# Ledger of designs, part 19: VHH binders against N-glycosylase/DNA lyase OGG1 (OGG1)

Target 1, 365 residues: N-glycosylase/DNA lyase OGG1 (OGG1), of Arabidopsis thaliana (Mouse-ear cress) (q9fny7)
Amino acid sequence: MKRPRPTSQPSISSTVKPPLSPPVTPILKQKLHRTGTPKWFPLKLTHTELTLPLTFPTGQTFRWKKTGAIQYSGTIGPHLVSLRQRPGDDAVSYCVHCSTSPKSAELALLDFLNAEISLAELWSDFSKKDPRFGELARHLRGARVLRQDPLECLIQFLCSSNNNIARITKMVDFVSSLGLHLGDIDGFEFHQFPSLDRLSRVSEEEFRKAGFGYRAKYITGTVNALQAKPGGGNEWLLSLRKVELQEAVAALCTLPGVGPKVAACIALFSLDQHSAIPVDTHVWQIATNYLLPDLAGAKLTPKLHGRVAEAFVSKYGEYAGWAQTLLFIAELPAQKTLLQSFSQPINKLDESAEVNETSCDTLKP
Key: E = the ipSAE of ESMFold2; O = the ipSAE of OpenDDE; V2 = 0.75 times the mean of E and O plus 0.25 times the DockQ between their complexes.

## First folded at step 7 (VHH; framework vhh_7ubx_2)

Design y2 (from y1 with L103F; at its last look DockQ between E and O 0.40; V2 from the best seeds 0.00; counts 0 for: pae E 2.5 > 2)
Fold by OpenDDE, look of step 9:
Structure y2 (fold): chain B 365 residues (1-365), chain A 122 residues (1-122)
Amino acid sequence: as target 1 above (365 residues)
Amino acid sequence: QVQLVESGGGLVQPGGSLRLSCAASGFTFSSYEMTWVRQAPGKGPEWIATIGTAGDTMYDDSVKGRFTISRDNAKNTLYLQMTSLKPEDTALYYCAREGYSDFGDYEPFDYRGPGTQVTVSS
């Protein structure tokens, strides 16, 4: 009796259909309105509250371009704007080139400029605390601390690590080019800063090919770390606006490539941490010359970074980062040259051109 | 001690070529990004090119397509091949190490050589 061969049941290879990628929620193409003819509107900031050359090309941001004699253009979220100061005008004016709405652009610009913070009040206070500050403040007016988007700020300062301004700018321009094009001004292309999701699609190799060097791994690593944050990376960054400075800095320093100085920059320029003190070589020199002379000739260490920061806060108070910003700007080559020009004693034109009244001796006939 | 020594500068006619070299010593050359900077008379230092540790390169627009930065890690040597030289390229050329601080804080050009003079003149 031939035992019946067991019928090999066909293993139904359940082709587990790869989970349908969640429908890419159509990024609501917010209809960006491009304004044809640039209309300029007054910004309710005087030149004493905002000086463009003392705000934008000072290492706070690398995304704003000089698009005129005293004109700077940049993007704030989906808004492309220009700021202008005319010679003789005390008022800053702005133009919206691309936006979701002109009103939204204005509000975003005012927020970005920390427009609610009075430089006049701060500088009055700082000048009382430090006469040297008061002297500098007479010549350097309108140096404002920006309130940047935290992701934009973070990526910019990752690019800034051990880097020169020209190279940083190129790196930041590359990153910016990954975002939505908003317009062109004076030969510069302007983009909305790329989303965290867009950044996550760029490989380390692509960043290396773009000339980022070792920073490529920090950018990709940080982007990945942010994507892994519960509740989202942008939300996590924004949450650091509400915590104490030490907590914000500690949190930021968990990100690849973020050290104390970079963390302090991000904290000051994007996270409402007004007492944050980015200690670089210049700030270190300022500190050792004026605040902590006992540290002259020492090497900067993490511990000394903290001491310098504490010394600034002790001297200037809650907004010590703003004071530090002006002091840093005063050390920039362009500003040093300007300041030296004011310190030259007006050589009194020796009015001693004795008008030798050659007495025309009237030869009496 | 960290040392950088530039060579290969000289007088060249417009349209000519030069190859600069920078001999590095006193540090692990392969672990650092290296940069060429130039300083023209009456101007500040200008960044012109950087090469990363992986051989990635970046150039200032003024030299892009004309200059090539390269490195030989086995020889601890940085190079700058310059072509299509212009009078505007006249400067003292420096090799610089991009310093790595323990903090990741940038000390711009913590070490540079004495420089090599490049003069482009008819």
Scores: ipSAE 0.515, ipTM 0.819, lowest interface PAE 1.0, mean pLDDT 88
Fold by ESMFold2, look of step 7:
Structure y2 (fold): chain B 365 residues (1-365), chain A 122 residues (1-122)
Amino acid sequence: as target 1 above (365 residues)
Amino acid sequence: QVQLVESGGGLVQPGGSLRLSCAASGFTFSSYEMTWVRQAPGKGPEWIATIGTAGDTMYDDSVKGRFTISRDNAKNTLYLQMTSLKPEDTALYYCAREGYSDFGDYEPFDYRGPGTQVTVSS
């Protein structure tokens, strides 16, 4: 299989920055269009390429909400969208509640979903490299890695450190409320993520009063460090998409509150660093079960952190972060219970079904 | 050995109040963020509130303004003061320690208690 040859007219694929207005005139604000009765369109991604419950409520973002039995909603820049996945339909459907235009919202959504990357091809490659992956993945198709805005991703994962998902979500909801309100769906408020400038107007004391704990200092410190970047903090973050992973991680780790795990999350989920491995003690246990069994029972150390990351890359290649993400999803309570039921002989399955329950204790180190 | 033991549950009428306690032992209590979680029959666990090491708090919207999380580090005890109780507050309530590592663990509930039952009915 070969790539299509370019046409006679050169194609340029790049993110176009908005032009700066002259100093004596304000920058023209784009109009937002809000719809009262949204229309649904096919997204042209099949269930094997996108399964909403394996993509959104899995810890890579905390800004998407389940807004119906088969529906998830969230924002991408100025666009508020919903995705729906009906039983029996081949394609995921979307609708636009607020946008600069419906076409811009669709393009932003496809970019956000990394739609140009074939999950089927990645899973085929991973399964050839590791038959255990193939066995685990039989029932977990469509778990995509998202391509989030780097600032949005960074702030979310500063909130996530040593924290439970419900509290992370409340913290991220507070931060989101600082941005422009785009609409309400199923009782949830949705906001465009606040600008770096807007974030800079929130003091450490205000974050502490809102319940952020020690993370308040890291958020305000990181916002300050980004504002001090020559050329701007958003541009500095975006530039890390074009450097090698170790350079991107090192740069991110200069920011307050950003250690190797948080840096790897930002790199994987927003900076196109597909080999990044967000190693924490939970991922350590996955690694000793699948990749480094001779280290089972050993305590994770900073030196061993790098060995875990390299073990994943050695096993799965340049998209190792996508493979690790599926293995992480497989350990979430709902998926873990389901996968255990499939690993037992059928003649004992009825007894095993009586033990299928979820518990917060399942994730203890 | 880490141990968390809840108490103070019981049967109460709608609009009533209860105060839950969680006695902690086997670790430096003041160094950990602490959380209350509840689980109603046939439902998954529901986060209620977390209190940080400096006493800062966060609450789920369903209990904000009615429940107050607090801690007494001298007594190694976590509290949940509940007021204006509703039938939908009926659940097993348990406290949990938020684990801490230099790696920033996701979902760090590393220890929890057996829970105390709260039943709100007329």
Scores: ipSAE 0.549, ipTM 0.830, lowest interface PAE 1.9, mean pLDDT 83
ESMFold2 (binder alone), look of step 7: mean pLDDT 80; pTM 0.793
OpenDDE, look of step 7: ipSAE 0.424; ipTM 0.777
ESMFold2, look of step 9: ipSAE 0.511; ipTM 0.820
ESMFold2 (binder alone), look of step 9: mean pLDDT 80; pTM 0.789

Design y3 (from y1 with L103Y; at its last look DockQ between E and O 0.13; V2 from the best seeds 0.00; counts 0 for: pae E 3.3 > 2, placed apart)
Fold by ESMFold2, look of step 7:
Structure y3 (fold): chain B 365 residues (1-365), chain A 122 residues (1-122)
Amino acid sequence: as target 1 above (365 residues)
Amino acid sequence: QVQLVESGGGLVQPGGSLRLSCAASGFTFSSYEMTWVRQAPGKGPEWIATIGTAGDTMYDDSVKGRFTISRDNAKNTLYLQMTSLKPEDTALYYCAREGYSDYGDYEPFDYRGPGTQVTVSS
């Protein structure tokens, strides 16, 4: 059973004496409170401000799970929460399965949802600027842009490079499993996202064996670059909330595996950069169809990424990234099929069964 | 002139085995991640497994332990060995090439074959 342990590593004794009373800095740990019987509270957001299937399974996060027919669950820092919206209910409800405190979990949830930003006001403004947006907005209410932790967002979108959603989700599940387990809901395991230090202890080979492919090198390289930042990598990422978008994107693009699209995703979904436009082939198609028709048929190039972003900002203003997010969601297969059913012509009386026209006799006087 | 052609599908009994093949041409096969996708009648496309350029693999949980993805770069061929087949595995199976861009702005499954039908029933 027991194998011999070689002692090939030599031990070198110290020749330096420490100070008489070296300082001790204790690490303060947050207490977590868990519940087995969730209590549900109303979240002060109506369906027009938050619709769960238009917010969570749409490619801005890969860490939220559908845990019931009307329920989604996920983590925000140390908090494990569920959201649900019953048919016919106007408002979303939430419950807390694990948290540092119920009040902290509620505040973190509202912050994560960008709840202080009125979607109704933004969409009214967008609809005035673009009647096409107004048509979509009548059918796609409550598609919010989330405010994610920057490190969590960054690692998720490194996994997304040249990748399909199902594989991205499995990669993100592996990364999530490196963090503290917070609970299980509907057969899904939920973890607090791992710290930068925890991520640094996973080798490129371990990521490759987990199926990350070439993205393994980008993740380990980015983690290493963040650990080398003066003042810490998490603080460096957070500081990008306070700079202009162009500066934030340029800073992010210094990280391995981060190009313009990934940088724009991180900026939009975690750095309060509401005018950021993640340009991919879907967004390119939207842009050439609606904003830059003179570029129809041209190939997307790095130079044209800037042109697309400028076009969206020119059209929709400071919150152009929120408008782009709705237009992107409208092109997803599930939503596209639904929208086409609402756009189908209603049978006209002159194209279907005859209408008995008796009102002609009343118009003779 | 990218082409992907699947073969090896057919009718199989529950618990049986099949080996799907995908012949690739018109591109440098060894430089691309390759994927199997299936689509059951009335359902959307379902990712099954991906194999990377270094042979690293990832599987959907519904097939892990039963299906094995592999590649032969000398023959430009992708394989899916299926065992312990179940009626819910009945679907049209596609071979797909993963798109690539240095900026990560790609279209998933940028090329797919016509598919090969797998039907699990007695």
Scores: ipSAE 0.407, ipTM 0.767, lowest interface PAE 3.3, mean pLDDT 83
Fold by OpenDDE, look of step 7:
Structure y3 (fold): chain B 365 residues (1-365), chain A 122 residues (1-122)
Amino acid sequence: as target 1 above (365 residues)
Amino acid sequence: QVQLVESGGGLVQPGGSLRLSCAASGFTFSSYEMTWVRQAPGKGPEWIATIGTAGDTMYDDSVKGRFTISRDNAKNTLYLQMTSLKPEDTALYYCAREGYSDYGDYEPFDYRGPGTQVTVSS
C-alpha cells in the first residue's frame, strides 16, 4: 500500500505592502503678499521706547540691515518689515513688504520688539538703583531687548562665538539665504529664516566651505540635537520660555558649542529670560569696575560668570538683562564717542570781541 | 603671541607634488583645530582642509583624494601634502588656527600666517 505523498501547499508569501507613507500634507503655500509701494504705519512706541540705532546694530541680532537713514529692515518669520525714525518725529513707523497678512506682521513685530515692556518704567527703576545707569540712560534712551525666534537666535549666537560683527554677519547671511526669499530692500536680500529641516540638509563641509570654521560642527551638531528632541526642536526651544533661567541655561548648554555666555544671550534675547546676563569681556569689565571690584585683575571663569550674573540681578532685579544691555551698548565705540561729547564742557566761546575802538583821530583841518 | 608661518610653496608642473608646512608658536598647538585656506588671484579665500585635535580630517571636494592634511604636535607643525597639482590650485596658501580648544578657550579664525605661494604652471 503506497502511502500518498503529501502535496506541499504553496506558502502564499503575503507581500505585506509597505504602509503607504502618510500623505505629505501639502504645505499650504501661504500666499505671501508682496506690497508694491510701502505704506508706513505708526508704531505705538516713542523714541524713548525704541531707538533703532540702539537696538538693532548692538549685537542682539545680525539679520536686520540698515536700509536707509535711521531705517532698519528684517524678517520676523514669514514677514519682511522695515522700521523707520524720521528726524523730528517722536514716533517709530513701520511698513510691511511681504507677509501672510498685514495684521499678522504687526502682531509679530510688536511681539518681536517686546512692545508690552515699558522702557520708561524699567529705566526709572534702574536709575533709582544705580545713578550711573541713570546718567547713561539720559543719553541712550530706547535701547530695547528683542524677543527673537529661539532657533534664529541660537544659530546667530553660535555664529557669534569669539567672532567679529562683519564675519558674524556674513555667516548669518549665509544661513539666512537657505530660507525662503521674501524680498530685496536697498540692495539687501531678505529671507525667512530656514527651518530646522532645511538646516539639517547642510553638511559640515558646506558650512566650512562657507567660512564657518570650527563653528560648522557646532551648527550641524546642534541642528541634529534639536531634531532628536522629543516633540521637535522648535517646540523644545520654545518650552524654555516657561522654565526658570537656570534650567533654560542648563538645557541650552547641552547643545554643541553653547557655553554659558551663548546660552545667556539666547535666554535673554529669545526665551523671555529677562534676568539672563551674558558675560563677555565687556560685561566682565563693567562688573569688575562697578559691581565686583574685588575681582579686578582676575580671569573670567564659569564660576565667576555666575557671580557676575548674580551681582547684576542683585542690583537691577528681574530685568537685570535689560540693564546689562544698556550698559553694554554704552561701551560700544560709537556710543562712547557720543557720551564723551556730552561730558565736554561747552567751552564758552569767550566772545571777548575786543571792540578795537579804532579812535578815528579827527584830522583837524 | 600667536604666530603661524607657512612654507614649502613654489613653482611646480601640472601633476607635480608639494608639501606645505606651517610652524605654529605662542599657543598649545595640540589643543586646536587647524585649517588650510587658499586664495587664488581675484577670488575670495577658499577653505580646503581641516584637521581636528583628534587627527580627524575634512576636505573640500576640489582637493579630496589629492591633498592630505596632517599635523605633528611634537613639532607644532601643520602639513599639507599636495599631489596631482592642477593649474587651478595656484593660490596663496594660509595656515589658520580656529576653534574651541580642548581646554574650553575659543580662538578666532583671525590667526593666520602670511601665506606661501603655490604656482602650478607648465
Scores: ipSAE 0.201, ipTM 0.674, lowest interface PAE 1.7, mean pLDDT 87
ESMFold2 (binder alone), look of step 7: mean pLDDT 80; pTM 0.787

Design y4 (from y3 with G99T E107T P108G; at its last look DockQ between E and O 0.01; V2 from the best seeds 0.00; counts 0 for: pae E 22.1 > 2, placed apart)
Fold by ESMFold2, look of step 7:
Structure y4 (fold): chain B 365 residues (1-365), chain A 122 residues (1-122)
Amino acid sequence: as target 1 above (365 residues)
Amino acid sequence: QVQLVESGGGLVQPGGSLRLSCAASGFTFSSYEMTWVRQAPGKGPEWIATIGTAGDTMYDDSVKGRFTISRDNAKNTLYLQMTSLKPEDTALYYCARETYSDYGDYTGFDYRGPGTQVTVSS
């Protein structure tokens, strides 16, 4: 048994400079290596920088699974990885089950976790700006915003519109099964996310038979629109990391099924747009309770969507999207019950009346 | 006090060659494994090659056969010889020092240089 090393403030070399991305290489051209026995290595993140149950089962991704009491597993490009977090340990540990190389897997993992961004520094700043955030930070440390592949993020959030997490997960599992099988862990199958080309070979009828409903048309339409992009659809999506938020959102909204909320999710969780605010009914409620009380009772409109996003940015600054993500996590049933046991409820809503909704829904016109 | 400084980047045509250098100071160079990493615009860092203290080498499949990592411990210098360059090799190239935990487990990189730009275009 290994004890993870303490993760002190990482040096610049141990935290590779953002943005971190794995190579986009066809499986046929890069050999995959499967491990025979698991080897666990310390990750350079303490429990206050990463808490697995506050990061993975919270609606920003639907492709990570709880594979043990203290373990979560998922894929990052061609890499199949497990993370575990023991209560008595200072640091998170990782294991690579399948990869193109061990060094590429570690770099991809750190990139995926946004490891160069210090939560301690962000939470300190947010707590100065908002006492409510400071109280939450005492109980809910280590909630990170992930840096996902843009195509993977886009397709997942097309599945999320007006949908519950259980159905979204089943739909995302179907899409994942179209990709290369990387291995099984704890009875779960894990796949590399399918390429744009692979997605293009699935008909609307096939998606409908798989239970996608009206979202089948949006997925096939978006895949077709991406394939038509000069220079390639993956390249077009990736290029949005280099433009201003408003331009990125506008570009994303040209895709079938992508409205302002879905665009903000993609921007926040895959395009380095740390000020993006995915505004849905839950975020609206939080905003009217804590930031814009004079708008309580008003109906959410496109103008008020922008006003809410502006209020979060005005309050929390450049990383406002990270702040709102924690506030949203605090409203999830599991965390709400826990917070009531330690302190006053964060939200005035009746606990029995709370709707189980994903972190991102498309705002309808 | 540890310093790593890359040089040798530039603009080159597809099929061309470049030789990158990394000057190391402030530590016992011969005692550390050294790595080249690259970062394309809008992407995260990508591991390229590592050379160990015994001269053993390992390469990412995308560069194997085209790139050669080497070191000169007498000059405290790490090298990357690049041939058959492709447009997808366009990136900022860094050298990095590898570290291990007290238990011998790999822990990643603790220091890197500012990088040298390689641009492959027609």
Scores: ipSAE 0.000, ipTM 0.122, lowest interface PAE 22.1, mean pLDDT 79
Fold by OpenDDE, look of step 7:
Structure y4 (fold): chain B 365 residues (1-365), chain A 122 residues (1-122)
Amino acid sequence: as target 1 above (365 residues)
Amino acid sequence: QVQLVESGGGLVQPGGSLRLSCAASGFTFSSYEMTWVRQAPGKGPEWIATIGTAGDTMYDDSVKGRFTISRDNAKNTLYLQMTSLKPEDTALYYCARETYSDYGDYTGFDYRGPGTQVTVSS
């Protein structure tokens, strides 16, 4: 009796359909409104609260361009704006060139300018603490600390590390060009700063080809590190606004290419860390000349960086970074020349016009 | 000791060409980015060009398309080929070593040579 061979049931390979990728939520193309003729609006900041030449070309940002005699243009998120100061006007004016809404642009601009912080109050306090500051402040009114987007600020200062302003600007312009074009003003192209995702698509080789040198690996490394942050890199950066300065600096220093000085810049200019002191060679000189004369002739070290920062905070208080910013600006070549012009006594032109009384010798008849 | 020595400067007519050289010693030349800077009389230092360790280059717009920065790591030498020279290019030209420091300033370099004079005149 031949036992019947068991019919091998065909194993139905259940083709597990790969999970449908969640529908890419259409990035709502926020209709950017380009305004035709620029309409200017008054900004509720006086010249004493904001001086454009003492704020934008001072090493805080490299994305704002001089687009007029006393006009600067730049982007804040999706907003392209210009600021101007007219001679004789005590008020700063702004216009919106491109935005999701004019009101959103205004709010973003006020936030970006730290407009809620009064320079008059800060400078009054600083002048009481330091008469030298008071003297400088008379001539350097309106130097404001910016509140930048942390990612934008981080990338800018990665570019700024051991670099000159011209090269920094080119590097930052390249990075900016990776973002959405918002408009052109006075021959300059303006872009929304690229997203972290967009930055992650640029290779180290592409940055090197763009002339970034050794900084290429720091940019790509930092972008990768930020993308790996739980909850997102932008959120992680924004979270550093809520922590203590030391924690913010320590966190930033975990990023490739970020040292104490770069971290302090990012903290001061984007993370609401008003006591952050970026110690570069200029700030070191200020410190050794005026705060810590015992360190004269020493070399700056990480330990001494901390001592300098502490000395500034001890002298100026919670907003010591703002004081430091003015003192730094005062050391810039353009400002030194201006300050020297005020210290020269107006040599009274001796109006000794000797009225040579030419004696009309009366020819006697 | 780190040393940078520029050479190749001189008097040249407008439209002419010069090749500057910078001999580097006292450090691992191949490990550093190198820069040319110039300073005209009565002006501040002006950045011209930088070359990275991988040979990547960046130029100031004033010299872009006219000047070429290059390096020979085997010879520890930096070069600047200048073409289509203009009177505005008259300056003392410096070779500078890029620094990497967390405490640097916006100069971008820690050492420079004494410079070589370039004069562009008819």
Scores: ipSAE 0.427, ipTM 0.779, lowest interface PAE 1.3, mean pLDDT 88
ESMFold2 (binder alone), look of step 7: mean pLDDT 81; pTM 0.803

